# VHH binders against q9xw16: the designs that were tried, part 143

Target 1, 132 residues: q9xw16
Amino acid sequence: MSGWNAYIDTMTAAAPSIKRCAIVGAADGSVWARTEADNVFKASEEELKTFVALFNDVTQVPAKGADIEGVHYVVPRTEESLIFGKKENTGFFAVKTKSAVLIAVYEGPNEVAAQVRKAVESMQTYLNNAGY
Below, E stands for the ipSAE of ESMFold2; O stands for the ipSAE of OpenDDE; V2 stands for 0.75 times the mean of E and O plus 0.25 times the DockQ between their complexes.

## First folded at step 10 (VHH)

Design ya4 (framework vhh_6fv0_2; at its last look DockQ between E and O 0.83; V2 from the best seeds 0.76)
Fold by ESMFold2, look of step 10:
Structure ya4 (fold): chain B 132 residues (1-132), chain A 119 residues (1-119)
Amino acid sequence: as target 1 above (132 residues)
Amino acid sequence: QVQLQESGGGLVQPGGSLRLSCAASGFTFSDYWMYWVRQAPEKGLEWVSTIDTGGGSTYYKDSVKGRFTVSRDNAKNTLYLQMNSLKPEDAAQYYCARPDLPPKGSDYRGQGTQVTVSS
C-alpha cells in the first residue's frame, strides 16, 4: 500500500459511513490513493480528470451535477473548495487542496453527512498546511 | 534525508504491554500527520493508527481501538505507540511512517521493531 493509503484508512476510520474514498491529483485526476479490494473506488482517470476540473468554477456545478464512478449525482451545494453530491441514500463530499482533491463516497441518511464532511475537511486543512 | 527509527519491540505474553518509540529527523516532524503500520509474515502492510500534527486527533484501526494509544512529543521529534492488552494477532513488525510524494506510491518508514506475542 502507498503511504497515502494510510490517509485513506484514516478518513474511513474518522467517518465509518464512508464506503469508498480517494485522493487524486488536482491538475490531472491521477490517483494517489484509493480504497481497494472489497470496496474499490472505480473511477477512471479520464472521469477523474473531468471531475477535478469542476473545481475550476464551482458555481456551475449545481446546475449540471457531477459524475463519479459512472454515477450521476445531484449537487445541492458547493463552496469555493467543496462539492457535495447526492443520489438516493448515497452521496459524496469532495474537497480541493493545493495539489489534490479528496473524494469520499458515503452511504446513509443525511445525518451522517456532517461526519463525512468533517473527515475530509480535516484532511484538507492538513494537506494545505503541509503544502499539498 | 528523512529518517525514522523505531524501538521498543519485544516478546510479551498475551495481555501484556509494550511501548514503541519512533525518532524522526530530516523533516519538520510537527508539520505531518504520522502513522503506524505493521506487517506480519507473508502479509501486506496494515494501517494501525494515525495522529494529527498536534496530537489533538487520533485514529485507530477497529481491532486495536481501546487497547493502543498513539501520541507524539513534537519538541523531541518522537512518535509513540502504547500497546496494551496485546493479542497474538498483534504480533508483527511495526513501522512509523509518513507518506512520500507521488507517484512513488510508498512512504518513509524506519527499519521497524518486532512485536512478538506468545505464551
Scores: ipSAE 0.611, ipTM 0.816, lowest interface PAE 1.4, mean pLDDT 89
Fold by OpenDDE, look of step 10:
Structure ya4 (fold): chain B 132 residues (1-132), chain A 119 residues (1-119)
Amino acid sequence: as target 1 above (132 residues)
Amino acid sequence: QVQLQESGGGLVQPGGSLRLSCAASGFTFSDYWMYWVRQAPEKGLEWVSTIDTGGGSTYYKDSVKGRFTVSRDNAKNTLYLQMNSLKPEDAAQYYCARPDLPPKGSDYRGQGTQVTVSS
């Protein structure tokens, strides 16, 4: 267990609808930590490399969507450091820090999205302030 | 140099209580979310609880919810874990920790403090 695994567990504890999540390097998509066991985050290294690169120009992401774990998500909109997607009763929130991207995949109705966003953005703010 | 030192462990009977402390030094304690982890015999390291910088938000492993309480005193650079209604399965070496800088992904921990639960 790495130190970042504790933050994975923290993120999953923050919102019950979060099923899988990962903390990856913003530069190359390298996995720092991820959910494991029954809820393994399954995105490949190549996929994550492509995904984190989306933050280089988030304005184009809504037009093409985003792929995580081999699943294509519609991206309604983006912010400078935020990409979120939807697919049926699932979705994801991805936030970028100074050096990392936090990804949380959730299941549930649209109402759960707010809690998921709060969880990842709270950690985003903390990590940025801490220099991560 | 980042240093963490856990204390407060001991032997208690099932249903008993312990209060762990963690003294932090070598970094700005109040800037970091801190967490507790534990390692039981023949088991891997597992997350127990996290607390944010100001102590306003706390997070717990499901198995310890309602029994454990994490808190902090930033003025004293100290992290706490109040453990009530202890169970045999809570027996472990307990560590306080903060993550290391990227990309290493490791953490800083102390030597830990042993918690034993036995009748």
Scores: ipSAE 0.868, ipTM 0.925, lowest interface PAE 0.5, mean pLDDT 95
ESMFold2 (binder alone), look of step 10: mean pLDDT 84; pTM 0.838

Design ya5 (framework vhh_6fv0_2; at its last look DockQ between E and O 0.86; V2 from the best seeds 0.00; counts 0 for: pae E 2.8 > 2)
Fold by ESMFold2, look of step 10:
Structure ya5 (fold): chain B 132 residues (1-132), chain A 119 residues (1-119)
Amino acid sequence: as target 1 above (132 residues)
Amino acid sequence: QVQLQESGGGLVQPGGSLRLSCAASGFTFSDYWMYWVRQAPEKGLEWVSTINTGGSSTYYKDSVKGRFTVSRDNAKNTLYLQMNSLKPEDAAQYYCARPDLPPKGSDYRGQGTQVTVSS
């Protein structure tokens, strides 16, 4: 496996409520690494291209929501490099680095969302500091 | 040029211990998260453990948690894996690794070190 796959495993170990996650290219949504096997992250290339483009203007995202893996999420909040999506007892956090978008889809009550956010933001900070 | 060299493998009995080392050169070791992976013929390449830049956060595959400890010495550019309570399922070629640069870089790995567990 590539080193990017090891970071997928690292994020799921850091926040067990993460059920699927991916690291994708910020420019085109190309998949660098994703959860595989029993929990495959199944977003299409076209969907991911549309998804990463949301970071071009995060202020517009709450009005329209976001789609990933064919699921529509409401987006109650964004920050300059973060999109938080929610649907029922599931959600996602997506964070943008210089070169990538990290996406984590989780299940569980609101109490676990902070752990998921911390896991993706820790990786975001590392990648940004390393120049990625 | 990035270079990684693993050492410390060997033959142990079940329940035994080994300490693997990984000497790093050709990059600023302290700027990178590092990880261990292993490869056995039946399972292919498998993530084992990750450590952040300063060593304050460590992460483990469930089956090794509590038995393996990853650590690093940034002054010596060396990554370690202390393996205790070894089981036959742990037998593999072990590699230390760091990711390559994006977008789709392969990781950098050494030649690996063999761990054999026999009863």
Scores: ipSAE 0.410, ipTM 0.737, lowest interface PAE 2.8, mean pLDDT 87
Fold by OpenDDE, look of step 10:
Structure ya5 (fold): chain B 132 residues (1-132), chain A 119 residues (1-119)
Amino acid sequence: as target 1 above (132 residues)
Amino acid sequence: QVQLQESGGGLVQPGGSLRLSCAASGFTFSDYWMYWVRQAPEKGLEWVSTINTGGSSTYYKDSVKGRFTVSRDNAKNTLYLQMNSLKPEDAAQYYCARPDLPPKGSDYRGQGTQVTVSS
């Protein structure tokens, strides 16, 4: 277990609706840690490379959506360091730090989204303050 | 040099309580999220609990929710784990840990403290 694995476990514990998580390199989408066992985060390296590149110009993402784990999500809007998507009763929040992208995939009604966002942004803030 | 030293382990009966401590040195303790992990015999290292810098947010493994409480005293550079209603399956070597952030992604841990639960 690495420190990043502990952060994965922390994120999953932060909101029950979070099913899968990953921490990847912002530069290349390399996987630093991910949920395993029954809830394996299944995005490929190629997919993640493409995904993290979306942060280079987030303004275009709502028009084309985003793909995670082979699933296409509608992206209602973006922020400079935030991309979130929706598909039926599922969605994701992805936040970018200085060096990483934190991804949380969740299941549940729209009401759970706020808790998921809070979880990932809390860690985002911490990592940024730590210089990462 | 980053150093962590766990203490407070011991032998207790099922339903008993222990309070673990972790003394931190060699870094600004209050700047880091800290977490507890444990390793039982013939099992892998597993996450137990995390606490943010100020202690206002705590996170727990499902199996320990309601029984374990993580806390910290930044003035004393100390991390705590209050363990109540201990079960045999809680028996393990317990470690406090600080992340070693990118690019390594590893962590710093102490020597650990042994928790045994037996009637």
Scores: ipSAE 0.880, ipTM 0.932, lowest interface PAE 0.5, mean pLDDT 95
ESMFold2 (binder alone), look of step 10: mean pLDDT 84; pTM 0.841

Design ya6 (framework vhh_6fv0_2; at its last look DockQ between E and O 0.83; V2 from the best seeds 0.75)
Fold by OpenDDE, look of step 10:
Structure ya6 (fold): chain B 132 residues (1-132), chain A 119 residues (1-119)
Amino acid sequence: as target 1 above (132 residues)
Amino acid sequence: QVQLQESGGGLVQPGGSLRLSCAASGFTFSDYWMYWVRQAPEKGLEWVSTINTGGGSTYYKDSVKGRFTVSRDNAKNTLYLQMNSLKPEDAAQYYCATGLPLPRGEDYRGQGTQVTVSS
């Protein structure tokens, strides 16, 4: 167990609607940590490489959407370091730090999205301040 | 050099309480989230609790919610874990840790403190 695993567990604890999550390298999509066991984050390395590259030009992402774990999500809008998507009663929040991308996939009504966002952005802020 | 030293473990009966402490040195303690992990016999290392820099946000493993409380005293560079209503399944070696500032999320941990729960 690495420190990143602890942060995975922390994120999942912060928002019960988070089903799967991962911390990956911003440069190449390499997996640093992910949810496992019954809630395995299943995105492939190739998919993650493509996904993290979306942050190079977030302005184009709403037109294209985003794929995570083989699922295509509609992306209503983006911010410089934030991509979020929706599909029915599921969605994801992805935030970029200096060196990482935090991804949280959640399930539930739209009301749960705010808590998920708060969870990932809180960690984003911390990691950025810590130089990560 | 980053150093963490856990203390406060011991033998208690089911339903008993312990308060663990972790003395930190070698880094700016108040700048980092801290967490507790534990390892029971024949089990892997598992996350127990996390606390943010200021102590205003705390997170817990489901099985310890309502029983364990993490806290910190940044002035003393000390992390705490109050453990109430202890169960046999809580028996483990407990470690305080931080995943930063080590590269790639490797963590610093102490030598741990043993918690035994037995009637």
Scores: ipSAE 0.865, ipTM 0.924, lowest interface PAE 0.5, mean pLDDT 94
Fold by ESMFold2, look of step 10:
Structure ya6 (fold): chain B 132 residues (1-132), chain A 119 residues (1-119)
Amino acid sequence: as target 1 above (132 residues)
Amino acid sequence: QVQLQESGGGLVQPGGSLRLSCAASGFTFSDYWMYWVRQAPEKGLEWVSTINTGGGSTYYKDSVKGRFTVSRDNAKNTLYLQMNSLKPEDAAQYYCATGLPLPRGEDYRGQGTQVTVSS
């Protein structure tokens, strides 16, 4: 597979509450890298194409929620390049770079969400600076 | 042309230490996150550690955390891995690598340096 796998490992090490994550193409949702094995990030290509299109207008997302891995999340907040989803004791952060969307699905109370957000935003900043 | 060259491997006993170096050229070293991966015989590449551009953030595989320390000297274009309390399961060919901005994020890596841990 690709060198993006090291970035998957880096994100999961940065925030242990991350259970699954992926790096996908912003234009089409194609999977560049994802967690594998027992923690497979299992979103379909069709679902990912719909998901990344949410970034075309993040202001519409709170009214609709978001689906990933067949799970529907409430989206209590968005920012220009960030979508935060919640369902029970789980959630996700997704951030958009120039070419990619980084998705991290975590488990735990809201107190751990800050670590997850920081992990994906650190990678977002690096990829944007590198032209991705 | 990107060039990465690892050195500092060798034979040590369990509990011993080694310090690996990675000399980089052909790119602006300070602009890129760097990482270490390793490969034992007949196994796939395994991520070990990552360091950001300035060295202020470091990340480790759980099994090496507390024993290995990644660092960099951007003035010397050099990446380091200090390995303490080495275990037999750490024996592998160690590679430094970077994901340059290529389609699909393909890696550049060196030829590697061998770490052997035996009694």
Scores: ipSAE 0.571, ipTM 0.818, lowest interface PAE 1.8, mean pLDDT 89
ESMFold2 (binder alone), look of step 10: mean pLDDT 82; pTM 0.830

Design ya7 (framework vhh_6fv0_2; at its last look DockQ between E and O 0.83; V2 from the best seeds 0.00; counts 0 for: pae E 2.04 > 2)
Fold by ESMFold2, look of step 10:
Structure ya7 (fold): chain B 132 residues (1-132), chain A 119 residues (1-119)
Amino acid sequence: as target 1 above (132 residues)
Amino acid sequence: QVQLQESGGGLVQPGGSLRLSCAASGFTFSDYWMYWVRQAPEKGLEWVSTITTGGGSTYYKDSVKGRFTVSRDNAKNTLYLQMNSLKPEDAAQYYCATGMPLPRGEDYRGQGTQVTVSS
């Protein structure tokens, strides 16, 4: 287990509605850590490379949507370092740090989305401050 | 040089308590999240608990929630794990670690301290 795995466990503990999550390299989508076992985060390397490239210009993302784990999400909003995707009763938050993208896929109604966002942004802030 | 030194392990009966300590040096302890992991024989490392920089948030693996308490004293550069109501399933080598990953994805961690729970 890498030390990055402890951050996966911390995020899932912080927001129980997170069903799968990953920490991937911002440059190429390489997986640094992800949920495993019963809740494998199953995005391919090609899919993740495409996904992290969305952060090159987040203003274009609402028009296209985003794909993760073979699922297409509408993207109702983005911020400079954040993409929010939604599909039916599921969604994701993705945030970019200096060298990584944190992706959390959750299930539940809109009230759980705030908890998921808080969890990923807390980690984003910490990783940025640590130089990642 | 980053150094982490765990202590406080030992033999205890089921239902007993132990307090683990982790002395940190070589970095600004208060700037980093700290966590505990454990490893039983023939098993991989298992995350136990995380504490944020000022101690404002703590997180636990479900199986220890309510029994273990992580804390830190930033003035003494020390991380703690209070372990109550110990079960045989908690027997393991316990390591403290920081959120500064080493190359190849490993974290800084100490040598560990052994917790044995037997009746």
Scores: ipSAE 0.526, ipTM 0.799, lowest interface PAE 2.0, mean pLDDT 88
Fold by OpenDDE, look of step 10:
Structure ya7 (fold): chain B 132 residues (1-132), chain A 119 residues (1-119)
Amino acid sequence: as target 1 above (132 residues)
Amino acid sequence: QVQLQESGGGLVQPGGSLRLSCAASGFTFSDYWMYWVRQAPEKGLEWVSTITTGGGSTYYKDSVKGRFTVSRDNAKNTLYLQMNSLKPEDAAQYYCATGMPLPRGEDYRGQGTQVTVSS
């Protein structure tokens, strides 16, 4: 187990609605850690490379949406370091740190989204302060 | 140099309690999230609990919720794990750890402390 796996487990513990999550390199989408076992994060390397590149110009993302794990999500809006998407009773939050992108895929009613966002942004803030 | 030293392990009966400690040095302890991991015989390393910098948030593996409590004393550079209602499946080598500041995919851990649960 890598050190980043502990952060994956922490993220999943922070919000029960999070089903899968990953920590990837912001530069190239390389997987640092991801959920495994029964809830494997299944995004391909090529897909993740494309995904992290969305942060280069987040303003265009709402127009085209975002794909994760072969699923297309509508992106209502973006922030400089935040992309979130929705599809029916599922969604994702992705936040960018100095060196990484944290991705959390969740399932549940819209009300659970706030908790997921909080969990991801909390870790984002910490990692940024730590230099990552 | 980052150093972590676990202590407090031992042999207890099922239902017993232990309190683990982790002495940290070589980095600004209060700036980093800390976590506990454990490795049981013939099993991989598994995450147990995480505590944020100021102790404002704590997170737990489902199997230890309600039984284990993580805490920290930043003034003493010490991390704690109170383990109550111990079960045989809790037996493992316990490590305190932090992933910061490290290269990708690594963490700092101590030598660990052994927890044995047996009648």
Scores: ipSAE 0.881, ipTM 0.930, lowest interface PAE 0.5, mean pLDDT 94
ESMFold2 (binder alone), look of step 10: mean pLDDT 81; pTM 0.816

Design ya8 (framework vhh_6fv0_2; at its last look DockQ between E and O 0.85; V2 from the best seeds 0.74)
Fold by ESMFold2, look of step 10:
Structure ya8 (fold): chain B 132 residues (1-132), chain A 119 residues (1-119)
Amino acid sequence: as target 1 above (132 residues)
Amino acid sequence: QVQLQESGGGLVQPGGSLRLSCAASGFTFSDYWMYWVRQAPEKGLEWVSTINTGGGSTYYKDSVKGRFTVSRDNAKNTLYLQMNSLKPEDAAQYYCARGMPLPRGEDYRGQGTQVTVSS
């Protein structure tokens, strides 16, 4: 097994409200690892390619929103390497590293969202420091 | 050359304890997150625990939380897994692994150490 698979498990353990997550290539959206089984991350290849391209200009994303797993999310805010999406009582955080995009789809209130963001940002920091 | 060598496995009764060690060489150990995986007969590799570079953050599979403790000594290039309250379900070959050399490649891991739990 690769460390990418282990880090899917690490992120879900760090923030239990994460329902599904993935680590995908920043250039093409190719799946390096994802949640499987009962919590399969089901985004299509074409959807992921479109999604990671949002990071080419995050300032345009709030006007358009974002699609993941066939669900359209409102994007109330972005940061240089972070996209936050909301749909009802669910949401996602996505962060970009040098080579990857980490995507976590969660369910729950604001305190839960902060925990999810912290989990993905901890991994983002490690990957960036390692050159990924 | 990157080398990882696990030790400390053995036979224990349910409720017993073991401490696994993983000796690392051939790389800057303190720069990497490390993790433990295990493999039971006829099963795939199962993630057990992860520890960050400095040891300040640890993460566990739900079924071992509260029973297992991962730690590291960066001065000795050694990763540890303290396993308490062992259950028959914990019986497996345990491997330590270094994170993320390639997007789809396998990480470096050792040969493993066997943990057997029987009455």
Scores: ipSAE 0.542, ipTM 0.813, lowest interface PAE 1.9, mean pLDDT 89
Fold by OpenDDE, look of step 10:
Structure ya8 (fold): chain B 132 residues (1-132), chain A 119 residues (1-119)
Amino acid sequence: as target 1 above (132 residues)
Amino acid sequence: QVQLQESGGGLVQPGGSLRLSCAASGFTFSDYWMYWVRQAPEKGLEWVSTINTGGGSTYYKDSVKGRFTVSRDNAKNTLYLQMNSLKPEDAAQYYCARGMPLPRGEDYRGQGTQVTVSS
């Protein structure tokens, strides 16, 4: 167990609707930590490489959507360091730090999205301040 | 050099309480989220609780919610874990930890303090 695993657990604890999480390298999509056991984050390395590259030009992402764990999500909008997607009663929030991308996949009504976003952005802010 | 030193462990009966402390040095304590982890015999290391820099946000493993309370005193460079209503399954070596010293995500942990729960 690394420190990143602890932060995976922290994110999952921050919002009950979060089902799976991953912390990956922003440069190459390498997995630093992910949820395991009953809620394994299943995105492949190739998929994650493609995903993190979306942050190179977020303006194009709404037009094409984003894929995570083999699931295609509609991306309503993006911000410079934020990509979020929706599919039925599921969605994801992905935030970019200096060196990492935090991904949280959640299930539930649209109302839970705010709590998920808060969870990942809180950690984003901390990591950025810490130089990561 | 980053140093963490846990204390406060011991033997208690089920339903008892313990308060763990972690003395931190060698880094700006108030700049880091801190967390507690534990390792029971023949089990892997598991996350217990996290607290943010200011102490305003705390997070817990489901099995300890309502029983454990994490807190910190940044002026004293000390992390705490109040453990109430202890159960046999809480018995473990408890570690305080600071994450993210390296890009790969290794953490700093102390030597730990042993918590035993037995009647």
Scores: ipSAE 0.873, ipTM 0.927, lowest interface PAE 0.5, mean pLDDT 94
ESMFold2 (binder alone), look of step 10: mean pLDDT 87; pTM 0.879

Design ya9 (framework vhh_6fv0_2; at its last look DockQ between E and O 0.80; V2 from the best seeds 0.00; counts 0 for: pae E 4.1 > 2, SAP .691 > .668)
Fold by OpenDDE, look of step 10:
Structure ya9 (fold): chain B 132 residues (1-132), chain A 119 residues (1-119)
Amino acid sequence: as target 1 above (132 residues)
Amino acid sequence: QVQLQESGGGLVQPGGSLRLSCAASGFTFSDYWMYWVRQAPEKGLEWVSTINTGGGSTYYKDSVKGRFTVSRDNAKNTLYLQMNSLKPEDAAQYYCARPDLPPKGFDYRGQGTQVTVSS
């Protein structure tokens, strides 16, 4: 068990609606840790490479959407270090730190989104403060 | 040098309680999220609980929710785990750990403290 795995467990536990999580390198989409077992985060390396590259110009993402785990999500809006998507009763939040991208995929009604966002942003803040 | 030292383990009956402590030194304790992990015989290391820097946010493994409580005293550089309603499946070596970030990418943890639950 690595430190990154601990962060995955923590993030997954932050809200019942969070089902799958990943921590990947911001530069290349390399997987540092992901949820396993019954809730395997299934995004491929190629997909993640493409995904993290979205942060290079987030302004274009709402027009194109974003793909995670082979699922296309509508992206209502973006922030400099935040991309979130929606599809029916599912969605994702992705936040970028200096060196990483944290991804949380959730299931549930729209009202659970706020809790998911809070969870990933909390970790984002911690990692940024740590210099990473 | 980073040091963590767990204590408070022991033998209890099912339904009993224990309070684990972890003394931290060699780093700015208040700057780090801390977590508890455990390892039962013939099982891998598993996450139990996490607490953020200020202690305002706590996270738990589903199987321990409502029974375990993590807390910290930054002034004393100490991490705690209150374990109530202990079950046989809680028996394990318990470790307090500090996740480390790249480039090191490793965890610091102590020697652990043994928790045994038996009637």
Scores: ipSAE 0.769, ipTM 0.890, lowest interface PAE 0.6, mean pLDDT 94
Fold by ESMFold2, look of step 10:
Structure ya9 (fold): chain B 132 residues (1-132), chain A 119 residues (1-119)
Amino acid sequence: as target 1 above (132 residues)
Amino acid sequence: QVQLQESGGGLVQPGGSLRLSCAASGFTFSDYWMYWVRQAPEKGLEWVSTINTGGGSTYYKDSVKGRFTVSRDNAKNTLYLQMNSLKPEDAAQYYCARPDLPPKGFDYRGQGTQVTVSS
């Protein structure tokens, strides 16, 4: 088994409100691992390439929003390595590491957003410290 | 060279307990997140549990939560899995693993240790 699959399993266990997630290459959006089976993370290669490029200048993202899995999200805030998207009772957090972007799509009330962010940032910190 | 060696498997009756150990060498064990996976006959590899570098965060597959406990002793370079209330569905070859990232290849794991649960 690939270590990326274990990261997917660990993130979904850490924050149950995460319904789909993926780890993609920061340079080209290539999928390294994702949720599968009944909860397949469904984003096209073109969409992921566009999405990871948002991290080249996060200051432009709030004005336009972001698309993932064919869903358009309002982006109320960004940080240098983090994009938060929101649509009704769903949202996403995406964080960039040295080599990858971690994407977690969650569903549920707004109060769960903090736990989703904590889960992705914990993984971001570990991967950065490991050189990824 | 990274080496992992699992031990502690065996035959146990349903409801019984086993403690698995994983001896690690060839890398700085305390820098790595570690995990347990298992493989039953005619089945794919299945994630069981993960533990962070310091042992302060642990994660479990739903079907083992409350019955299995992962832990580590970084001074002894050893990973553990305490398995209680074992069920026939837990019978499998168990592996400890150190994650590796795609540019470098696949995860490192040992040869595994067999857990058999029979009445």
Scores: ipSAE 0.288, ipTM 0.680, lowest interface PAE 4.1, mean pLDDT 86
ESMFold2 (binder alone), look of step 10: mean pLDDT 84; pTM 0.850

